# VHH binders against C4-dicarboxylate transport sensor protein DctS (dctS), part 27

Target 1, 216 residues: C4-dicarboxylate transport sensor protein DctS (dctS), of Rhodobacter capsulatus (Rhodopseudomonas capsulata) (p37739r437to652)
Amino acid sequence: TLAHELNQPLAAIASYAAGGLNLFDQPEPNLTMLRQAFEKMGAQARRAGLVIRRVQDFVKKRTPQLAALDLSEVLAEALSITAPVAREHRVKLASLIEGRIPGVQADRILIEQVLVNLIRNGVEAMAEGPRTGDDLTVRLARAGAAVTIEVMDRGPGISDAVAASLFDPFTSTKSEGMGMGLNICRSIVEMHHGSLSHGPRAGGGTVFTVTLPVPQ
Short names: E, the ipSAE of ESMFold2; O, the ipSAE of OpenDDE; V2, 0.75 times the mean of E and O plus 0.25 times the DockQ between their complexes.

## First folded at step 23 (VHH; framework vhh_7nfr_2)

Design a3 (from a1 with Y31W S54E; at its last look DockQ between E and O 0.09; V2 from the best seeds 0.00; counts 0 for: pae E 16.1 > 2, placed apart)
Fold by ESMFold2, look of step 23:
Structure a3 (fold): chain B 216 residues (1-216), chain A 118 residues (1-118)
Amino acid sequence: as target 1 above (216 residues)
Amino acid sequence: QVQLQESGGGLVQPGGSLRLSCAASGFTFSWYTMHWVRQAPGEGREWVSVISSEGGNTYYADSVKGRFTIARDNVKNTLYLLMDSLKSDDTAVYYCAAGLYYDEPDYWGQGTQVTVSS
């Protein structure tokens, strides 16, 4: 699984960091072992990057394979994948699953990628500007004949310039961090007969909403 | 230092062909998704094509599909764009770009001019 493949190098990084701090705190630290700890951390970070790249390439070539899917399981995996980057930026991830969520017809791998991308974009938005809080909340709920997944951040919100180009690939600004990935997310959701929308969060921030139809 | 250097542009007649190259150095080329992007005078950037890091998947804008071919050589660290059946609307500066993730490219070249003129 993707969560397993990413959690292994991240756990190794945490272990080498803890070991490195123990060495650093000794009266006369063994500098050779300390260097080795840093080298191993770097290697594991690179391995995590390669896992992400392979997922990106896999998603770009994948035709959606729709099957009955439990969205709560996919959300749990997406939260596991994004937890380390959220912690790095001091963002607290929260989830809210409201009631019983019916299964949907979806491709697990592609929907997982959408959730990971939306959560990461929210974390980066909160890292880059003023916040109204430290929580990013993902809400999963049924709305009639559809299920909604809302990714709600506490960042500064979306500027008019960003909103005008939000889903345009290669739109030119390095500061926004919402370019090509959101375009891909919209395409994936539309291939699932759903929609991806955005709007302001009450009290500040942005909400990205994925809507997927419930089978009759 | 990261460098992307495009070459192979020039003046060509309508219906003609050109082959663009992009030489890469200063990073691990085989880890990156590679892109071609063009910009005509007075216009915004237009995405042209993208190829996956291992070369297995290619994607094209509708305006060039069937006429342009993207390829890469991970041994020579070189990206290519084979342009056939060129039209006046293809006149632009063509940029090579590299991205590690599915987001915006991290690195950009200086561009090479392609001019299609009778």
Scores: ipSAE 0.000, ipTM 0.129, lowest interface PAE 16.1, mean pLDDT 78
Fold by OpenDDE, look of step 23:
Structure a3 (fold): chain B 216 residues (1-216), chain A 118 residues (1-118)
Amino acid sequence: as target 1 above (216 residues)
Amino acid sequence: QVQLQESGGGLVQPGGSLRLSCAASGFTFSWYTMHWVRQAPGEGREWVSVISSEGGNTYYADSVKGRFTIARDNVKNTLYLLMDSLKSDDTAVYYCAAGLYYDEPDYWGQGTQVTVSS
């Protein structure tokens, strides 16, 4: 599976990192070996990027297929897929399902990709900036005639300047080989007649909210 | 073959209005987000506006927000840009572009020149 293909390089990166740390802790660290470890990590990261690009290409070429979808299952899978990267950055993934969640009419693959991307972005935000905590929490709840999925990180938040362009076209992470970008996420969600928004998380961080309609 | 053909550009005075059109063919128009992108002389491409495939959502660059209106007719396979209160800084070649998502478009038109000058 694509998930497996992505997890492999991530696991390798983690392994090389661990090895590198061990080398570093030696009385006389072998700098050559350390360099090699870092090079290998880089290679694996690039590989992971290629996998992501492949997924993106797949998503772009795929005609959406809407079917009854249990979002709890999709969430579980998304968390599984992102678990390695979360661990790498010492982020604790948590899920909160509030009440009975009705099924939605959605494309499983596309919604999964949205969640994976949002979670990844959250993890990265927590990795790159000051943290207000160690948890990234995904909350699934019913809101009237809709279901909400909130991806809540503990990163530095989003500045007004960044917020203004956050979903803008051409703001792509493609160059970095990471993720499909928030604008694509919005596109996918809107394709499902939903909405994607963001706001501050209480106590610090950012909340990305996916809202999907419940079939009447 | 995919074709995007812009029209409606021209010379206008500051404060004036223009209406750009983009005729699309060769692809399922209603599946694509449609974009307007402009490029001023000596500058890079600047995103201007985007409209969702169904037309339900529109977004604008801050530089044009409140002045420009993007619209589409999926029956006519046509994209529009209503430009009001034009400024000299709006002078550029305006391109119509199509993409499946709100990322970098997949298809581009040849562009139409808009010149705002007194």
Scores: ipSAE 0.357, ipTM 0.700, lowest interface PAE 1.1, mean pLDDT 89
ESMFold2 (binder alone), look of step 23: mean pLDDT 87; pTM 0.883

Design a4 (from a1 with Y31W S53Y S54E; at its last look DockQ between E and O 0.02; V2 from the best seeds 0.00; counts 0 for: pae E 17.0 > 2, placed apart)
Fold by OpenDDE, look of step 23:
Structure a4 (fold): chain B 216 residues (1-216), chain A 118 residues (1-118)
Amino acid sequence: as target 1 above (216 residues)
Amino acid sequence: QVQLQESGGGLVQPGGSLRLSCAASGFTFSWYTMHWVRQAPGEGREWVSVISYEGGNTYYADSVKGRFTIARDNVKNTLYLLMDSLKSDDTAVYYCAAGLYYDEPDYWGQGTQVTVSS
């Protein structure tokens, strides 16, 4: 699976990083070995990037197939996929399922990609900016005739200036970002007759909220 | 074959109104976000507006917000742009575009000229 293909290079990067740190902590670090570790990390990162691009291409070309979907399962899978990246950045992933969650009519692959992308973006935000905490929490809950998925990070938040452009069409997904971009996420969610919004997290950070309708 | 054909452009005085239309064919219209993009002489392309698949969400550039209205008819496979309170700075070729997602359009029309001049 694409997920497996992505997890492999990520796991390798984590392993090389751990090895590099061990080397670094030695009284006389072997600089040659350290260099090799970093080179290998770079190679694996490039590989991961290729996998992500392939996934993006796949998503763009795929016709949505709506079926009854258990979002709890999709969430579990998304967390599994993003776990290596979270560990690399010392982010603790947590999930909170509140109450009984009804099934939704959705495309499993597309919704999974949305969650993976949002979680990854959250992890990256926590890695690049000042943190207000170490946890990224995903909350799944029913809200009337809809289900909400909240991806809550502890990053620096989103300024008004950045917020205004977050979902601008045709804004090139930061070439440096390994993600599908928030625009694609919004597209996918709206294709499912849902909505994607963002706001501040209490105590610091950002909450991205996916809302999907429950079949009546 | 995918086709997007713009119409409704022309010459109008400042403060005037125009209605652009875009006829779409060759793809499932309701599966695509529809966009208006314009290009003024000597300038790059500027995104103007986008409407979601079923028309539930609309977004506008700041330069046209409050003056332009995007709409779509999925039965007729047609995209519309109502332009009110037109300004000289609105002079451009207006392109209709379709994208599966909001990021980049997959298909483009040939464009229609809009000229705002006294």
Scores: ipSAE 0.273, ipTM 0.668, lowest interface PAE 1.8, mean pLDDT 89
Fold by ESMFold2, look of step 23:
Structure a4 (fold): chain B 216 residues (1-216), chain A 118 residues (1-118)
Amino acid sequence: as target 1 above (216 residues)
Amino acid sequence: QVQLQESGGGLVQPGGSLRLSCAASGFTFSWYTMHWVRQAPGEGREWVSVISYEGGNTYYADSVKGRFTIARDNVKNTLYLLMDSLKSDDTAVYYCAAGLYYDEPDYWGQGTQVTVSS
């Protein structure tokens, strides 16, 4: 299965490159479609990297490898990875970095996975149900001795029944697509001595908040 | 509630054709890579075909290349497998599956039987 999983993003890159060259060679190239081709190539390359890392982590039972990490860089990468799918669902991704953000001790690969998963969940919620707007915003800020990352969607919100089972890996729920990924996200954040919480977004939607300690 | 429901299987003579369908609900279909996987009696699972979430990139096992065509309709949330020139070795239960980032699938259907008998 590993060979087919790597061949697909490589084939996708080749296909987008060929399509992009055809667009580029037209008398009046469609620059919007050409930009999309480049963005999808980048997304496929990053997905191949995530496939490799997930297989390695599964086999090795990776202990978090903490190092000084610039969360703004990780956020930018997560937004880039999720941008094509967000565009397909007409979800506008945005970031809001408030003030000077200190470095944290974190495993870059694992935190990137958390952000990608949380953004994906928000995009999915906005695509599958009623929504109160088209924006998904990730806010990065310092809160005292911690840094917070808030992933704020405009989906329908989370019912009390769904909330009770969001993080339970052993109990089936109607939100199975959200629960399994969120359970893993919480475990990763807790391995970093942080917390993952959720609540309503003002004006509609859900906020997932990752809190990570600032080293002293 | 995630559901993948296959249909279109049945009994076919060698050289015949079938179209399998898989109706998806309960998740964002257009974000997932979709798979057809088959299992013959007493054998392990074989990945038959995979299609990217945007539909532009496909993979086929050597055993079916040139005979099978995978397709998806992201408006109807439906995955298809068009099978031509069927032969006895194609007899199996065919499963529809969905995964993120070309990973091993997160969701599986119940399967549909395809039997090629002469």
Scores: ipSAE 0.000, ipTM 0.112, lowest interface PAE 17.0, mean pLDDT 77
ESMFold2 (binder alone), look of step 23: mean pLDDT 86; pTM 0.877

Design a5 (from j3 with Y31W; at its last look DockQ between E and O 0.02; V2 from the best seeds 0.00; counts 0 for: pae E 21.0 > 2, placed apart)
Fold by OpenDDE, look of step 23:
Structure a5 (fold): chain B 216 residues (1-216), chain A 118 residues (1-118)
Amino acid sequence: as target 1 above (216 residues)
Amino acid sequence: QVQLQESGGGLVQPGGSLRLSCAASGFTFSWYTMHWVRQAPGEGREWVSVISSSGGNTYYADSVKGRFTIARDNVKNTLYLLMDSLKSDDTAVYYCAAGLYDYEPDYWGQGTQVTVSS
């Protein structure tokens, strides 16, 4: 899985970091070994980056493949993928699964990408502006004949002015190469006969809600 | 094979109305965002309007906002553009385009000529 491919280099980085710290704590740290550890960390980070890029490129022109999908698994993967960026910005990721979640008919890769993008956007919002807390929480729940995924950040919120063009495909605030725009996320969700909406989070922040239908 | 075929273009007086259609085949129409793009003589291509895969969301260029209406029928695999209050500046070849979820056109029609003249 994508998550596995990404977790490998990340685990390696963590291992090298731990080793480096141990070296650093020695009375006479071996600077050569320390340098090597950092170099290896860098290499693994680059590798992880390549994996991500490859996946992104694949998604751009991929024909959708709809299948029975466990959204809990997809969410777990999305959280795993976004964990590093969340840590970088001192954001605590949390998930809440309420009740039994039925399977949906969906493209795993596309839905995963939507979640990753929404989470990433939330993290970035928390990093760039004043935040009301340190947690980004994703809630998965059943709502009648649908499943809802709520990505809830603690960022500055979305102004009315920004909201008006938030999903405008021609109003991109993000530089080329950084994640899928919200418009793409909505498009993907609509392709699955779902909906993507946003609203204020109680206490501050924004909630993005993905709704997907449950097969009858 | 993917095909997009525009129709409905023609000559119309200023203030008049036209309805363009685009018949799509060879791909899952309901998965694609659909676009109208126009090109006036001597000018580059200008995006006119886009509609999401489900038809739930529409966007317009400022130049046509309030005058043009984009619509689609996913059962008939057809895209529409209702053009009201046409102006001379609307004279162009109008192209139908299809893009997957990324809103980047992957497929293009041959275009239909729209001429607004008194």
Scores: ipSAE 0.681, ipTM 0.869, lowest interface PAE 0.6, mean pLDDT 90
Fold by ESMFold2, look of step 23:
Structure a5 (fold): chain B 216 residues (1-216), chain A 118 residues (1-118)
Amino acid sequence: as target 1 above (216 residues)
Amino acid sequence: QVQLQESGGGLVQPGGSLRLSCAASGFTFSWYTMHWVRQAPGEGREWVSVISSSGGNTYYADSVKGRFTIARDNVKNTLYLLMDSLKSDDTAVYYCAAGLYDYEPDYWGQGTQVTVSS
């Protein structure tokens, strides 16, 4: 629902603007709270922009534009984008950045879309039934000559039969209407010379792992 | 506005096949568990099949297992029920339904009639 995804950040912007005007009209305006209102409006405007970029990238079959990228910043933004839908499904989003994460050569917009899609997929899996916990954790770590991004949910897991079709490049996407599916996410990661895999999470659930090479 | 519209019902002979479709709009289809539920005249509702939001997990009632296949297309926002080897006992109104995290669906379609008779 493009309209739904755009209307949510627009409504948030209107709400923060109304709150900011109320603060501004006080006898002694609290400038710290006013700054926070503007920062939140800016974050929601960026969210709306990312929705528009996804539609444009899908239509244009975007070629990756590789540049030095700080994955911790991209992860923070992906978590911000997915936080409202995770709250809707009562999923707690968390991140774990282990040690110093070297920069990678990547297209920020495409990698952000992969992370958003994987997080939504994990939230979706946790929404379907019993959970081993309410947390979805994204872990960034260095693994030798690569950086790994692990999206770890607490859902029911993936059967072996279903796992065989998850990444079939000739099967239609199944995780989002006009947007990114798991086969498209794998294609994007492979265009970055990486890999996308999955496996069980210790203690229950599923881990999707994005591996990206370090230029070093 | 949330809409679930079933189609593909009709009259078929025993042993025949039928494909039901459910077109969804007004909500984020890929976040919802989708259900096929049927109700024969004068009987309670029977959950025929359920498919997870990702399509990764499916459930079938024992009465239809091996004969029916549930599928979803999250690109086209469409749920399907492929029905093979139909029997007279499959005669019912078939409803498409959507739920988030519990087994009571939040949204229901209007239903499509399936009649298996010679």
Scores: ipSAE 0.000, ipTM 0.081, lowest interface PAE 21.0, mean pLDDT 77
ESMFold2 (binder alone), look of step 23: mean pLDDT 88; pTM 0.888

Design a6 (from j1 with Y31W N35H S50I; at its last look DockQ between E and O 0.14; V2 from the best seeds 0.00; counts 0 for: pae E 16.0 > 2, placed apart)
Fold by OpenDDE, look of step 23:
Structure a6 (fold): chain B 216 residues (1-216), chain A 118 residues (1-118)
Amino acid sequence: as target 1 above (216 residues)
Amino acid sequence: QVQLQESGGGLVQPGGSLRLSCAASGFTFSWYTMHWVRQAPGEGREWVSIISSSGGNTYYADSVKGRFTIARDNVKNTLYLLMDSLKSDDTAVYYCAAGLYYDEPDYWGQGTQVTVSS
């Protein structure tokens, strides 16, 4: 799976990093070995980047296929995919499923990508700025005739200035980073007749809310 | 085959109004974000307006905000651009474009000429 392909290089990076740290802790660190470790990390990072690009390309070219989807499974997979990056930034991923979640008509791949992207964005927000906690929590719940997925980070929040342009397609917010971007996420969600919104998290941070309709 | 066909362009005086239409076929229209993009002579392409797949969200360039209105009919597979209070600077070829995502359209029309002149 693409997830597996991505997790492999990430795991390797983590391993090399750990090895490198051990080398640093030696009384006489072997600089040659350290350099090699860093080189290998770089190589694996590049590999991971390629995998991500492939996924992005795939998503962009893929015709959506709607089917009955168990969002709990998709969430579990998304958390698995993002676990390595979360660990790297000392973010604890948590999930909360409230009640029985009905199936939705959705494209599994696209929704998974949305969740992965939102989780990653949350992790990055927590990594780059002051954080109010160490947890990123994803909450899945039913809200009437819809299902809500809330990705809640503990980052610095979103300023009014940023909020105003957060979903503005005319403003190039992020360079072609490894993520699909929020605009892509919004597009995907809207394609499913849902909505994507954001707001402040109590205690600090941001909540991104995906709302998907439940088939009647 | 995917087709986007613009119509409604023409010559209009400053302060006048036009309504552009774009007829779409060959793809699931309701899945796509629709775009109006214009290109004036000697200038690059400028995004004018974008509407989400469901029509729930609309975006406008600052240059046209308050004057132009983007709309769509997913039943008719048609995109619209209502252009009010037209200015000479609005003179351009207007293109209809479709994309699954906001970032880059996948499909483009041939364009329709809009000329604003006294």
Scores: ipSAE 0.510, ipTM 0.797, lowest interface PAE 1.1, mean pLDDT 90
Fold by ESMFold2, look of step 23:
Structure a6 (fold): chain B 216 residues (1-216), chain A 118 residues (1-118)
Amino acid sequence: as target 1 above (216 residues)
Amino acid sequence: QVQLQESGGGLVQPGGSLRLSCAASGFTFSWYTMHWVRQAPGEGREWVSIISSSGGNTYYADSVKGRFTIARDNVKNTLYLLMDSLKSDDTAVYYCAAGLYYDEPDYWGQGTQVTVSS
């Protein structure tokens, strides 16, 4: 159930909080274990947030609830959500906001899901193969009548064979994944009258580019 | 305490038909995208079919399209795979799986063996 999926991370949070208080009350608190308790609580809170978002984005036929959206704020939240997995794999997340970014008409929850999925995929690509560096950068810029969001990793890149089928629901370069999120990401972006594309990153890696129109 | 229990596997002749079932409990079945995934010995996993939480959107691998039909009953919390025109290449363990999106599933069954042979 939804309640079951949320109760697991909430129970974990309560357990880590109780353990942290016990550590805090010792005569010489172990600060390393106390830090770990706080980090694990934070990770579980983000897990709960992802469960809620997945329920809301449940079917690809969802009509987007368009409203004026500040993409800089959505990017900041997506980076916060993905920070634990990036830290786990020693990937440095960065953003680059070029100039003044106009608002777009978009569904905040759906666009956040797209950014989280693209960042996570880049981190996992960098964790599972050769790297040309440790940074994953998301660039936000205006390109004429559109805004672009580029998720740039330093992983091994995308082979020609994979590129031909990249957005098919069952195409994956990951041993334990399906690549299904890219097909859903493209559907979400297209529902916003945009596009999702890919290409090589200068110096190695992959760039996924989301393009969204600036409202008239 | 999530449980996915597959049934309906067995031995069938080439060209025959078979119906797999997956009984689900311990989660809100109607919220989950459901998957059939198969694995032959020494092979990787192959996603056979996916059905959205409402049943309104389906996906089939090219290898089974036109021969297999996925369906779900959200009242009985049961997933089905109707397999027609079976071939020897369909021999595998078939797994039922559940996820909130099209992404990698959160829950997996233990599998049911399907064998297509003379």
Scores: ipSAE 0.000, ipTM 0.126, lowest interface PAE 16.0, mean pLDDT 78
ESMFold2 (binder alone), look of step 23: mean pLDDT 88; pTM 0.892

## First folded at step 24 (VHH; framework vhh_7nfr_2)

Design aa1 (from a1 with Y31T; at its last look DockQ between E and O 0.02; V2 from the best seeds 0.00; counts 0 for: pae E 19.4 > 2, placed apart)
Fold by ESMFold2, look of step 24:
Structure aa1 (fold): chain B 216 residues (1-216), chain A 118 residues (1-118)
Amino acid sequence: as target 1 above (216 residues)
Amino acid sequence: QVQLQESGGGLVQPGGSLRLSCAASGFTFSTYTMHWVRQAPGEGREWVSVISSSGGNTYYADSVKGRFTIARDNVKNTLYLLMDSLKSDDTAVYYCAAGLYYDEPDYWGQGTQVTVSS
């Protein structure tokens, strides 16, 4: 039913675009009707945005469905999903899996989305400013009773002003679509009894670290 | 061709005021969320303020809250930033940007320099 709610405004946009093109192709186009067609397309785009925001709210309120999860598999999928945007910005995605990674109790869908968002955030940071290299590396390792996932970019780093508001919903990430802000990513990780932190990458850039407990 | 053109920057003394404008063309301004983003020398980008497509919802970074006011005019396709009580650390290039509810705006202006010299 959510797919239906998104398909409705998309179908309406397509319909108004087709009607607008038909009007445009007339020798003397009715400009009032052309304007109305564009205005209606804009209204439907805003309606789609409202549906997307409702999906984001649903994801935030979701109780995690915890099951044994192979983080190596989830990382591979997240890298695959983000590869097109990385190529667009000439960012080289890489992974480093150190040793045998034990399974964790996690919701696959939610953790995959966290990784996708963190990787996208790093790619975009590398696209927007000076970079110290072209690689974004995700390191997966065991640290005692926990597993760490480090998303390491080569962007300009985080100013003190940004760091103070990093997880505020309106600071560095605003998404009314299927993407998520860093505050939502932290909430998801905390629902898994983990933590999300950040710090400088040696040699330049930023590291976002997800820490998840290993079951006893 | 999408165009965002900032204006109204300049040199002011601490405690002064400026009004920035961003003229938009080439897209349906009234359906886009509009942003003011600044970049100080040697720093990353800071989202200063955001305003929803209708103008009904606004956001301000803590560093500017109570001093800056964002507004839009959907008839003139213009975004504004009213800056009061300016401080030296407000010195930056100020960019307007437009997006359809994405983490990253789709369109960016070329920026206008604001310099607050003590």
Scores: ipSAE 0.000, ipTM 0.090, lowest interface PAE 19.4, mean pLDDT 78
Fold by OpenDDE, look of step 24:
Structure aa1 (fold): chain B 216 residues (1-216), chain A 118 residues (1-118)
Amino acid sequence: as target 1 above (216 residues)
Amino acid sequence: QVQLQESGGGLVQPGGSLRLSCAASGFTFSTYTMHWVRQAPGEGREWVSVISSSGGNTYYADSVKGRFTIARDNVKNTLYLLMDSLKSDDTAVYYCAAGLYYDEPDYWGQGTQVTVSS
């Protein structure tokens, strides 16, 4: 799985880091071993980057294949994929599934990508700005003839100025992690006859809401 | 085979109006964003307008905002561009393009010439 492919190098990085710290705590740290640990971490980071780029390229060129999809499974996978980056920034990921969630007709890979992107964006927002809390919560619920997925961060929020161009495909001055990723997300969601919106989170932060129709 | 065929171009006076059409085939039209891109003589390609797969969202270049309207008919697999208050600077070959995403068209038409001149 994509989650597995990404988590492998990330886990390796964490392992090398832990090893490096142990070496560092020795009375006579072995500098050669420390250097090797850092080099290996770098290599694994680059590997993870390549995997991500490959996935992005794949997503961009792939024709959507819609099938019956359990969104709870996709959410679990997305959280697994983003867990390492969340930990790096001391963000606690949480999920809330409210009630029975019906299946949707969707492309698993594309929807997973959307969730991963939104979660990552939320984590990054919490990392870059003042926080109103430490949790990023994803809520999955049924809303009539649709299912909603809310990605709720505790970041600084989105200013009106940024909000106005948040999904604008022609805006080139977008910060890293904002805009381009969201534009892709919107495209994907719209392919599924859904919608992507954003708004303020109570208590501070931003809520991104994905709405997908339930088959009739 | 994917095909995009533009039509509706021609000669028009400043202040005039034109309606461009793009007939699409060979792909699932309703799942693609559709684009109008133009290229003036000696200039690079300029994005004009984009419409979402469902038609719910539209975007325009600043140069055409308020004057041009993009629309689509997913039943007819047709893209439209309504051009009002045309200016000499609007003279260009207009291309229809299709892409899964807003920023990267995958398919292109052959283009239709629009000339705005007195």
Scores: ipSAE 0.345, ipTM 0.702, lowest interface PAE 1.6, mean pLDDT 90
ESMFold2 (binder alone), look of step 24: mean pLDDT 87; pTM 0.884

